VHH binders against A disintegrin and metalloproteinase with thrombospondin motifs 9 (ADAMTS9). Designs and how they scored, part 24

Target 1, 201 residues: A disintegrin and metalloproteinase with thrombospondin motifs 9 (ADAMTS9), of Homo sapiens (Human) (q9p2n4r1735to1935)
Amino acid sequence: LPQNCKEVKRLKGASEDGEYFLMIRGKLLKIFCAGMHSDHPKEYVTLVHGDSENFSEVYGHRLHNPTECPYNGSRRDDCQCRKDYTAAGFSSFQKIRIDLTSMQIITTDLQFARTSEGHPVPFATAGDCYSAAKCPQGRFSINLYGTGLSLTESARWISQGNYAVSDIKKSPDGTRVVGKCGGYCGKCTPSSGTGLEVRVL
Key: E = the ipSAE of ESMFold2; O = the ipSAE of OpenDDE; V2 = 0.75 times the mean of E and O plus 0.25 times the DockQ between their complexes.

## First folded at step 18 (VHH; framework vhh_6fv0_2)

Design u3 (from r2 with Y102F; at its last look DockQ between E and O 0.83; V2 from the best seeds 0.00; counts 0 for: pae E 3.9 > 2)
Fold by OpenDDE, look of step 18:
Structure u3 (fold): chain B 201 residues (1-201), chain A 121 residues (1-121)
Amino acid sequence: as target 1 above (201 residues)
Amino acid sequence: QVQLQESGGGLVQPGGSLRLSCAASGFTFSSYYMYWVRQAPEKGLEWVSNIDSGGSSTYYKDSVKGRFTVSRDNAKNTLYLQMNSLKPEDAAQYYCAKDLEFWSGEPWDYRGQGTQVTVSS
């Protein structure tokens, strides 16, 4: 059984992009093979829940008073804020790239991402410049349920920036992660030391 | 080098008025939001007001709304704060501050030496 998309080409004579069953860490997983006409096809995981629960956001509003966290941290469009953070953006994901060798999600691959607002935001990443008062508004959501994959215990996020804060919650089975991240300005990203490592369930 | 110099502070009775000025240099004044912040004794810096780069939009702390007016003259590189109906709780060192670049320090890092406002009967 093929272990990667390149082997699918070799063993099956396949040349079309699409879903294939690969033997990954002893289990059959459905993997989307992209670039099958090339010598270097890439492996992607189709997210069952799609973009509704797989997105990354850099929030675009900034409080006029950066020393406060109004509304108990709740996001409001009518906030006493400026809405001119040009680096803001919202990306949703239908598929995510996976490196089957390292078993890491390549968060910066946006081939099957849709940016509906502003600038593209990597997978599992969020941030803002909302406030310096521990009031994160950027959001990210990961839902791997149904893919046969889950995040490992080693998967963790780092906060970067001024007054950067993160509130990240991971489900016990590692298939669901939601996070709020921000600062003045701040963001959260998967740790480069560990990457966004996944395991086969 | 960003330079900001506040003036116009002083001693006034409750209900009195002051007009603060801030002379700016060392940056393109007309390109930045400007802020007024203040610091009362034994308190931290608090936001009072800010104004967009063109002066078309102004924003105020709730406690000063209707009493304070921020304005700017970009031709003169000057920021103003008209303070009317002053209250004892308005007494503080007042600073003008330049909008902070992202990822570059504390809120209102770029501010002047301040001007003292005292409100006492």
Scores: ipSAE 0.850, ipTM 0.952, lowest interface PAE 0.5, mean pLDDT 95
Fold by ESMFold2, look of step 18:
Structure u3 (fold): chain B 201 residues (1-201), chain A 121 residues (1-121)
Amino acid sequence: as target 1 above (201 residues)
Amino acid sequence: QVQLQESGGGLVQPGGSLRLSCAASGFTFSSYYMYWVRQAPEKGLEWVSNIDSGGSSTYYKDSVKGRFTVSRDNAKNTLYLQMNSLKPEDAAQYYCAKDLEFWSGEPWDYRGQGTQVTVSS
């Protein structure tokens, strides 16, 4: 059975982008094959829970008083804030790219992402420039439930920047991760040493 | 280089008024938000007020709202704080501070030497 999109093209004679079943680590997985008209098709996983539960945000508001963490850290539309953080953005994801050789999510591939505000934001990242009092407002969400994949326990996030802080919560089964990340200014990203490795359930 | 010089502090009775000034040089004053912050003995710096680069929008800590008025004169490179109905808890060293550039350091690192406000009697 085909183990990647190139084999689908070669063995099945397929030339159209679309969903195909591949044999991955001994199990059938549904993989979206893109670029099937070329010699280098790419493998994507369609996210069952879609855009609403798979997104990345750099929050655009900055407190006028950056030494506080108002509202016990909750986001408020009526904050005493400047709306001027130029790095802000929001991206949501229908599909994510996977490297089937390394079993890594390619967070910077945005082919099946929508950027609805500001700059594109890679998968699994978040940040802000809201507060120097460790009061993160930027959010990301990952939901792999129903895809047949989960994150391995090796996945870790790092915080970078001035007063950078993160609050990352991972479900026991590795299918859900949510994060709040920020600083003055700060972000969180998957560690380059661990990446976002997945396994087949 | 950035220079900020506060003045106008002094001793006043509760309920009295003072007007602070801050002379700015060494940067394009009209391009930056400007801040008033204060420090009481054995306390950290506390945000009081700020004003946008054009002077059209002003912001205040809740405890001073309605009593203090921040303003600026971009032609004179000067920031002001009108302080009315002063209370003993307003006594502090008052500093003006330049807004930070993105990614550039600690809150209010660019501030002057301050001017003392004392509320007594």
Scores: ipSAE 0.301, ipTM 0.724, lowest interface PAE 3.9, mean pLDDT 90
ESMFold2 (binder alone), look of step 18: mean pLDDT 81; pTM 0.821

Design u4 (from r2 with Y102H; at its last look DockQ between E and O 0.08; V2 from the best seeds 0.00; counts 0 for: pae E 3.3 > 2, placed apart)
Fold by ESMFold2, look of step 18:
Structure u4 (fold): chain B 201 residues (1-201), chain A 121 residues (1-121)
Amino acid sequence: as target 1 above (201 residues)
Amino acid sequence: QVQLQESGGGLVQPGGSLRLSCAASGFTFSSYYMYWVRQAPEKGLEWVSNIDSGGSSTYYKDSVKGRFTVSRDNAKNTLYLQMNSLKPEDAAQYYCAKDLEHWSGEPWDYRGQGTQVTVSS
């Protein structure tokens, strides 16, 4: 049974992009193979819950008074804000790339992402420039439920920037992660030391 | 080098008026939001008002809204604060501040030496 998309080509004679069942760490998983006409096809995981539950945001609003955390930290459409953070963006994901050798998500591969506002934002990343009072407004969301994969305990986020703060919540089984991240200006991203590692369930 | 020079402070009775000015040089004044902030003794800097780069949008702390008016003259590189109906609570050192250059620093790092507003009992 094939263990990667290149083996699908070699063993099954397949040449079309699409979903295939691969044997990964002892379990059959459904993997989307892209670039099957090339010598280096890429493996993607189709996210069962799709764009609505898999997204990354750098929030574009900045408080006129950056020394406060108003509204008890809640996001408001009518905030006393400037809509001028040039690094802002919103990306949502139908599929994510996985390196099956390392079992790492490749967060910067945006082939199956849609950037609906601003700059592309890598998977599992969020930030803002909203407040110096540790009032994060940037959001990311990961939902791997139904994919057969979960994040390992070694997957951690690092915050960078002035007044940077993050609030990362993981489900017990590692299939759901949500984050609030920001600063003045601040961002959270998976640590380069651990990466965003997954395991089969 | 960024230079900001506040003027127009003084002693006034409750209910009185003052007009503050801020002369700016060493940067492209018309490209930046400008701020008025104030500091009472042993308190931190407090946001009072700000104005966008073109002067079309103005914003105020709730306690001064309706009493204070911020404006700017980009041809003269000057920021103004008209303060009416002054209260004892408004007494403070008032600073003119330039918006951050690259969103990398402390709030209101680029400010002048300030001008004192004193409101008599």
Scores: ipSAE 0.442, ipTM 0.806, lowest interface PAE 2.8, mean pLDDT 91
Fold by OpenDDE, look of step 18:
Structure u4 (fold): chain B 201 residues (1-201), chain A 121 residues (1-121)
Amino acid sequence: as target 1 above (201 residues)
Amino acid sequence: QVQLQESGGGLVQPGGSLRLSCAASGFTFSSYYMYWVRQAPEKGLEWVSNIDSGGSSTYYKDSVKGRFTVSRDNAKNTLYLQMNSLKPEDAAQYYCAKDLEHWSGEPWDYRGQGTQVTVSS
């Protein structure tokens, strides 16, 4: 069985983009092969739950008083805030790119992402400039359930920026991760040291 | 170099009024939100008011709403704070501050030396 999309081409004579079954770390996984007409096809994982539970957001509101966390940290559109954070954005994901060699999700690949607001936001990334008072409003959500993959224990996030804070929750099986990230301004991203590494369930 | 110079502070009785001014230089004043912040003894800096770059929108701390009015004259590079019905709890060193750029430090890093407001009978 092929182990990557390039092998699919070689072994099966396939040239069309689509879902293929690949042998990944000893198990059969369904992988979307993109660019099959090229010599360098890429592997993607189709997210079963799609964009509803796979998104990344940089929140666009900034408090007039950056030293407070009003409403117990709850988001409100009618906040005493400015709505002018130009780096804000919302991206949702139908597929995510995976490097099958390193078994890492390539979070910056947005080929099958949809940016519905503002600027594109990488997968598993969130941020804001909402407040300097530990009041993160940016969100990201990862749901790998049904893909046959889960995040490894080594998957970590780093907080970057001024007063950067993050609240990240991972399910025990590693298939679900939700995070709130922000600062003045701040963000969270997967650690570059370990990347966003996945394992086959 | 960003320079901000506050003036107009002083001693007033409760219920009195003061008008603070802030002279700005070293940046395009009309392009930035401006802030008034204050610091009472043994307290940290607290937000009082801010105003958008054009002066069309103003925002206030709840405790000063209806009593304080922020305004600006972009032609004169000056920010103002009219303070009416002053209360003892309004006593503080008042600072004007320039809006910060993203990822560029502490809130209200760019502020003047301040002007002292004392409210006492």
Scores: ipSAE 0.860, ipTM 0.955, lowest interface PAE 0.5, mean pLDDT 95
ESMFold2 (binder alone), look of step 18: mean pLDDT 82; pTM 0.831
ESMFold2, look of step 19: ipSAE 0.376; ipTM 0.764
ESMFold2 (binder alone), look of step 19: mean pLDDT 81; pTM 0.823
OpenDDE, look of step 19: ipSAE 0.326; ipTM 0.679

Design u5 (from r2 with S57E; at its last look DockQ between E and O 0.76; V2 from the best seeds 0.00; counts 0 for: pae E 6.4 > 2)
Fold by ESMFold2, look of step 18:
Structure u5 (fold): chain B 201 residues (1-201), chain A 121 residues (1-121)
Amino acid sequence: as target 1 above (201 residues)
Amino acid sequence: QVQLQESGGGLVQPGGSLRLSCAASGFTFSSYYMYWVRQAPEKGLEWVSNIDSGGSETYYKDSVKGRFTVSRDNAKNTLYLQMNSLKPEDAAQYYCAKDLEYWSGEPWDYRGQGTQVTVSS
C-alpha cells in the first residue's frame, strides 16, 4: 500500500483529490490527498468529529477595566467590554494537514478550514486582548478521536504577549486538547521546538 | 512623538469639584479611546474612566459613577474629567492614557507627569 500521496499517484495512477488508504507506521490510515493534479500533493486527515469540536479563536472582547477578571473568569456577553479587538477571528476545521515524514500537524494550513468571523486562526491556537489579570477568554479545541492518531507527550504550548497566560487540558490518550489563552494582548501556540507531533494508534 | 500633558489638579475640600484636562499631540487623537487612570501613594495604577473615539460612549469605575464625567474635544485634541462631590478616597496623581494598539509593559499607554488631586479639609 502507498505511504504518501505521491505514491498513490505513482503506484495507482490516481489523479483526483480524495480519500485514500495509506500504510503509515505499519497501520492503515485514511488520508485525504489534495493537489493530485500537481507535482506536490498534500496529505490531510479528515476529522471525524469535525468543525464543532475542532476550532481556534481569538476572542474579540476587551474589558474596559483590564485589571479585573470578572465572574471568576467566566465568559459573559453583557460584560463591561468593547467588542473591538481587530485581531479577532474564529476558524473551524474539517481536515488538518499532516507532514507524514515528521508526523507533525501543519497548523497554519487553512485549506480545509472555515473562518466564520474575523481573521483566520491557525489550528491549535487561541488568544485575546481581554484582561491583564490572567483571565484568558480565547479558546481552541482539538478532537482527533476516530482518526487513528493521537498527540504525543512532546506537544507543548507556549504563551506570548503581555500578561499572557494559558490553561491547556489534555486527555490521557492524547486525542483531546482544549485551551483557554489570552493576555493584554496574548496568545498561545504549539512550541516551535516540539511542534504538534502525532503518533499512529 | 506621543505627548500627553495633564493639568487642572489641586487642593479641594470634600464635596468640591475639579476639572482635569489632558492635552494630546503626536498621534491622531480622534482615532483612539482615551483613559483616565490614577495612582495613590503606595498603590498601583487604577482605572477611573474611558471614552470612545467619537465621545459618545463613556465608562466609569463604580466608585466614581455619577460623580465624574469624562469628555473630549477632538478639534482641540483634549480629554477632560469633570470631578464633582470629591472624596478623600479620590486623592491621587491622575494620568490620561492613550488606548493600546499593540503590546506594552503596562495595561495603559500613559506618558505625562500627571496632575495631583488632593482632598482635605
Scores: ipSAE 0.070, ipTM 0.550, lowest interface PAE 6.4, mean pLDDT 89
Fold by OpenDDE, look of step 18:
Structure u5 (fold): chain B 201 residues (1-201), chain A 121 residues (1-121)
Amino acid sequence: as target 1 above (201 residues)
Amino acid sequence: QVQLQESGGGLVQPGGSLRLSCAASGFTFSSYYMYWVRQAPEKGLEWVSNIDSGGSETYYKDSVKGRFTVSRDNAKNTLYLQMNSLKPEDAAQYYCAKDLEYWSGEPWDYRGQGTQVTVSS
């Protein structure tokens, strides 16, 4: 059984992009092979829940008073704020790239991402410039349920920026992660030290 | 070098008025939001008001709404704060501050030396 998309080409003579079953870490997983006409096809994981639960956001509003966290931290469009954070954006993901060698999600691959607002935001990333008062508004959501993959315990996020804060919650099985991140200005990204490593369930 | 110089502070009785000015230099004044902040004794800096780069939009702390008016003259690189119906709780050192660039430090790092406002009968 093929272990990567390149082997799919070799063993099956396949040249079309599509879903293939690969043997990954001893289990059959459905992997989307992209670029099958090339010598370097890439592996992607189709997210069952798609855009609704797989997205990354850099929030674009920032408070006129950056020293407060109004409304108990809840987002409001009618806030005493301005919408001028140029790094703001919203990206949703239908597929995510996976490096099958390292078993890491390549968060910066946006081939099957849709940016509906602002600038593209990498997978598993969020941020804002909302406040310096521990009031994160940027959001990210990961849902790997149904893919046969889960995030490992080593998957960690780092906060970067001024007054950067993050509130990240991971499900016990590692298939679901939601996070709020922000600062003045701040963001959270997967740790480069460990990467966004996944395991086969 | 960003330079901001506040003036116009003083001693007034409750209900009195003051007009603060802030002379700006060392940056393109007309390109930035400007802020008024204040610091009362034994308190931290608190936001009072800010104004957009063009002067068309103004924003105020709730406690000063209806009493304070922020304005700017971009031709003169000057920010103003008209303070009416002053209350004892308005007494503070008042600073004008330049809007920060992203990732550039703490809020209102770029501010002047301030001007003292005292409200007492």
Scores: ipSAE 0.865, ipTM 0.958, lowest interface PAE 0.5, mean pLDDT 95
ESMFold2 (binder alone), look of step 18: mean pLDDT 81; pTM 0.824

Design u6 (from r2 with S104T; at its last look DockQ between E and O 0.77; V2 from the best seeds 0.00; counts 0 for: pae E 4.4 > 2)
Fold by OpenDDE, look of step 18:
Structure u6 (fold): chain B 201 residues (1-201), chain A 121 residues (1-121)
Amino acid sequence: as target 1 above (201 residues)
Amino acid sequence: QVQLQESGGGLVQPGGSLRLSCAASGFTFSSYYMYWVRQAPEKGLEWVSNIDSGGSSTYYKDSVKGRFTVSRDNAKNTLYLQMNSLKPEDAAQYYCAKDLEYWTGEPWDYRGQGTQVTVSS
């Protein structure tokens, strides 16, 4: 059984992009093989819940008073704020790239991402420049349910920037992660030390 | 080098008025939001007002709305704060501050030496 898309080509003579069953860590997983006409096809995981629950956002509003967290931290479009954070953006994901050797999600691969607002935002990443008062507004959501994968316990996020704060919640089974991140200005990204490592369920 | 110099502070009775000025240099004044912030004794810096680069939009702390007016003259590189109906709780050192670039420093790091406003009967 093929273990990667390149082997799919070799063993099955396949040349079309599409979903294939690969033997990953002893289990059959459905993997989308992209670039099958090339010598270097890439492996992607199709997210069952798609855009609705797999997105990354850098929030674009920042308070006129950066020392407060109004509305108990709730987002409001009519806030006493300016809407000029140029790094802002919203990306949703239908597929995510996976490195099957390291078993890490390549968060910067946006081939099957849709940026609906502003600048593209990497997977599992969020940020803002909303406030210096621990009031994160950037959001990211990960839902791996149905893919056969889950994030490992080693998956961690780091906060970067001024007054950077993050509130990240991971489900017990590692298939769901929701995070709020921000600062003045700040963001959260998966730790480069461990990467966004996944395991086969 | 960013330089900001506040003036116009003083002693007034409750209900009185003051007009603060801030002379700016060392940066393109007309390109930045400008802020007024204040610091009362034993308190931290607090936001009072800010104004967009062109002066078309102004924003105020709730407690000063209707009493304070921020304005700017970009030709003179000057920021103003007209303070009417002053209250004892308005007494503070007032600073003008330049808008910060993203990912840099503390809020209102670029501010002047301030001007003292005292409100007492």
Scores: ipSAE 0.865, ipTM 0.958, lowest interface PAE 0.5, mean pLDDT 95
Fold by ESMFold2, look of step 18:
Structure u6 (fold): chain B 201 residues (1-201), chain A 121 residues (1-121)
Amino acid sequence: as target 1 above (201 residues)
Amino acid sequence: QVQLQESGGGLVQPGGSLRLSCAASGFTFSSYYMYWVRQAPEKGLEWVSNIDSGGSSTYYKDSVKGRFTVSRDNAKNTLYLQMNSLKPEDAAQYYCAKDLEYWTGEPWDYRGQGTQVTVSS
């Protein structure tokens, strides 16, 4: 069986974009091949739980008083807030790109993301410019259940910003990660050194 | 270079009034939110009030709402704070602050010397 989308094209002739079974690390995996009309098709994994459980957010509200953490850190639309953070955005994902050589998710490929508000936000990232007092409001969610993949133990997040804080929770099986990230213009993103490495289940 | 110069502080009795001014230069004043912040002895910097760039929307710390009024005159590059019904807990060094662009990662740009407000009990 083919081991990447280029081999699908080579072995099957001129093929359409779509789902194909590939042999990855000795196991069958369903991979969406995009760009099959070109010399450089790309490999994506269709997320079984889709947009509702796979999203990235940079929160757009900024407290008028950024030195407090009102509402015990709960998010409220009626906060004493400015709604003017121009870097804000919300992206959700139907598919994610995989580099099959390194087995890493390419978080910045947004071809199968939908940005419903503001700027596109890469997979597995979140942030805000809300509060300097440990009130992270940005959220991301990863749900790989049913894809045949899980994140390895090597995946790490880096927090950036003078007031950056994060609360990241990983499931033991590596299929779920939920993060709350922010600060006063803080964010979290996967470490470039470890990336988001996956394994075939 | 951003310049902020506060004035109008002084000594008042409880219940008295003061009007603070902040003369701004070195930036396009009308493009920024402006803030009043204060620092009392042995305390950190505390938000008091802010106003949007056009002067249409004003915001206040709960303990000063109804007593303080922030305003601006964009033609004169000046920010004001009218303080009425002053209480001993309002005594502090008052600073005006320019809002920072979000990419700096800091909440306020306060560079002036401030102006002292003292309320005699």
Scores: ipSAE 0.267, ipTM 0.699, lowest interface PAE 4.4, mean pLDDT 89
ESMFold2 (binder alone), look of step 18: mean pLDDT 80; pTM 0.815

## First folded at step 19 (VHH; framework vhh_6fv0_2)

Design v1 (from u4 with S31D; at its last look DockQ between E and O 0.69; V2 from the best seeds 0.00; counts 0 for: pae E 3.4 > 2)
Fold by OpenDDE, look of step 19:
Structure v1 (fold): chain B 201 residues (1-201), chain A 121 residues (1-121)
Amino acid sequence: as target 1 above (201 residues)
Amino acid sequence: QVQLQESGGGLVQPGGSLRLSCAASGFTFSDYYMYWVRQAPEKGLEWVSNIDSGGSSTYYKDSVKGRFTVSRDNAKNTLYLQMNSLKPEDAAQYYCAKDLEHWSGEPWDYRGQGTQVTVSS
């Protein structure tokens, strides 16, 4: 059984992009092979829950008073806020790239991401410039349920920026992660930068 | 080099008025939100008011709404704060501050030396 998309080409003579079953770490997983006409096809994981539960956001609203955290930190999109944070954006994900060698999600690959607002935001990333008062508003959501993958215990996030804060919650099985991140200005990203380590369930 | 210089502070009785000015240089004044902040004795810096780059939108701390008015003259690179009906709790060192660039340091890092406002009967 093929272990990557290149082997799919070799073994099956496949040249079309699509879903294939690969043997990954001893288990059969459904992997989307992209670029099958090239010499360097890439492996992607189709997210079952898609856009609704797999997104990254850099929140665009900023408080006029950067020292406050109104509404006990709850987001109010109807707030009298500044809307000039140029880094703001919202990206949702149908598929995510996986490096099968390192077993890492490549969070910066946005080939199958949709940016509905502002600038593209990498997978598993969130931020804002909302406040310096520990009041994060940027969000990210990861749902790997149904993919056969989960985040490893070593998967971590780092906070970057001024007054950067993060509240990240991970499910016990590692298939679900939600995070709220922000600062003045701040963000959270995977600790490895571009990768998020996963394991086969 | 960003330079901000506040003036207009002084001693007034409760109910009195002061008009603060802030002369700005070293940056494109008209491109930035400007802030008024104050620091009372044994307290930290607190937000008082801010105004957008063009001067069309103004925002105020609740306790000063209706009494203070922020304005700006971009042609003169000057920020103003008209303070009416002053109260003892308004006594503080008042600073004008330039809006921070993204990912920059502490809020209101770019501020002047301040001007002292004292309210006493």
Scores: ipSAE 0.794, ipTM 0.932, lowest interface PAE 0.6, mean pLDDT 95
Fold by ESMFold2, look of step 19:
Structure v1 (fold): chain B 201 residues (1-201), chain A 121 residues (1-121)
Amino acid sequence: as target 1 above (201 residues)
Amino acid sequence: QVQLQESGGGLVQPGGSLRLSCAASGFTFSDYYMYWVRQAPEKGLEWVSNIDSGGSSTYYKDSVKGRFTVSRDNAKNTLYLQMNSLKPEDAAQYYCAKDLEHWSGEPWDYRGQGTQVTVSS
């Protein structure tokens, strides 16, 4: 059985992008093979719960008074804010790229992402420039349920920037991660040392 | 390079008025939001008011809203704060501050030496 998209091309004679079953770590995994017309096809996982549960955000509002955390930290459309953070953006994901050799999600591959506002935001990242009072507003969400994959315990996030803060919650089974991240200005991203490692369920 | 000089402070009785000025140089004044912040003895800096680069939008701490008016004259590179109905709680060193450069730095690091406002007697 094929173990990557290149083997699908060679062993099955396939030339079309699409979903194929691969043998990964002794288990079947459904993988979307893209670029099958080339010598270097890429492996993607289709996200069963789609865009609404898989997104990344850099929030665009900045408080006029950055030393406060108003509304008990909740987001308000009517905040006393400037909406002028030019780094802001929102991306949602239908599929994510995976490196099957390392079992790592490639967060910066946006081929199957849609950026509906502002700048593209890599998978599993969030940030803002809202407040210096540890009041994160940027959000990301990961939902791998139904894909056959879960995140391993090795995944870690790093916060960068002035007054950077993150609140990241992982489900026990590794299929759900949600985060709130921000600063003045601040972002959270997966650590380059750990990456986003997955395992086949 | 950035130079901000506050003036117009002094002693006033409760209910009185003062007008603060801030002379700016060393940057393109009309490109930036400008702030008034204040500091009472042994307290941190407290946001009072700010104004957008063109002077059309003004914002105030709740406790001063309706009593204080921020304005700017971009032709004179000058920021103003008209303070009416002064209360003892308004007594502080008042600073003029420039908005952040490149969305980095500490809140209000670019400020002048301040001018003292005293409300008593």
Scores: ipSAE 0.358, ipTM 0.755, lowest interface PAE 3.4, mean pLDDT 91
ESMFold2 (binder alone), look of step 19: mean pLDDT 82; pTM 0.835

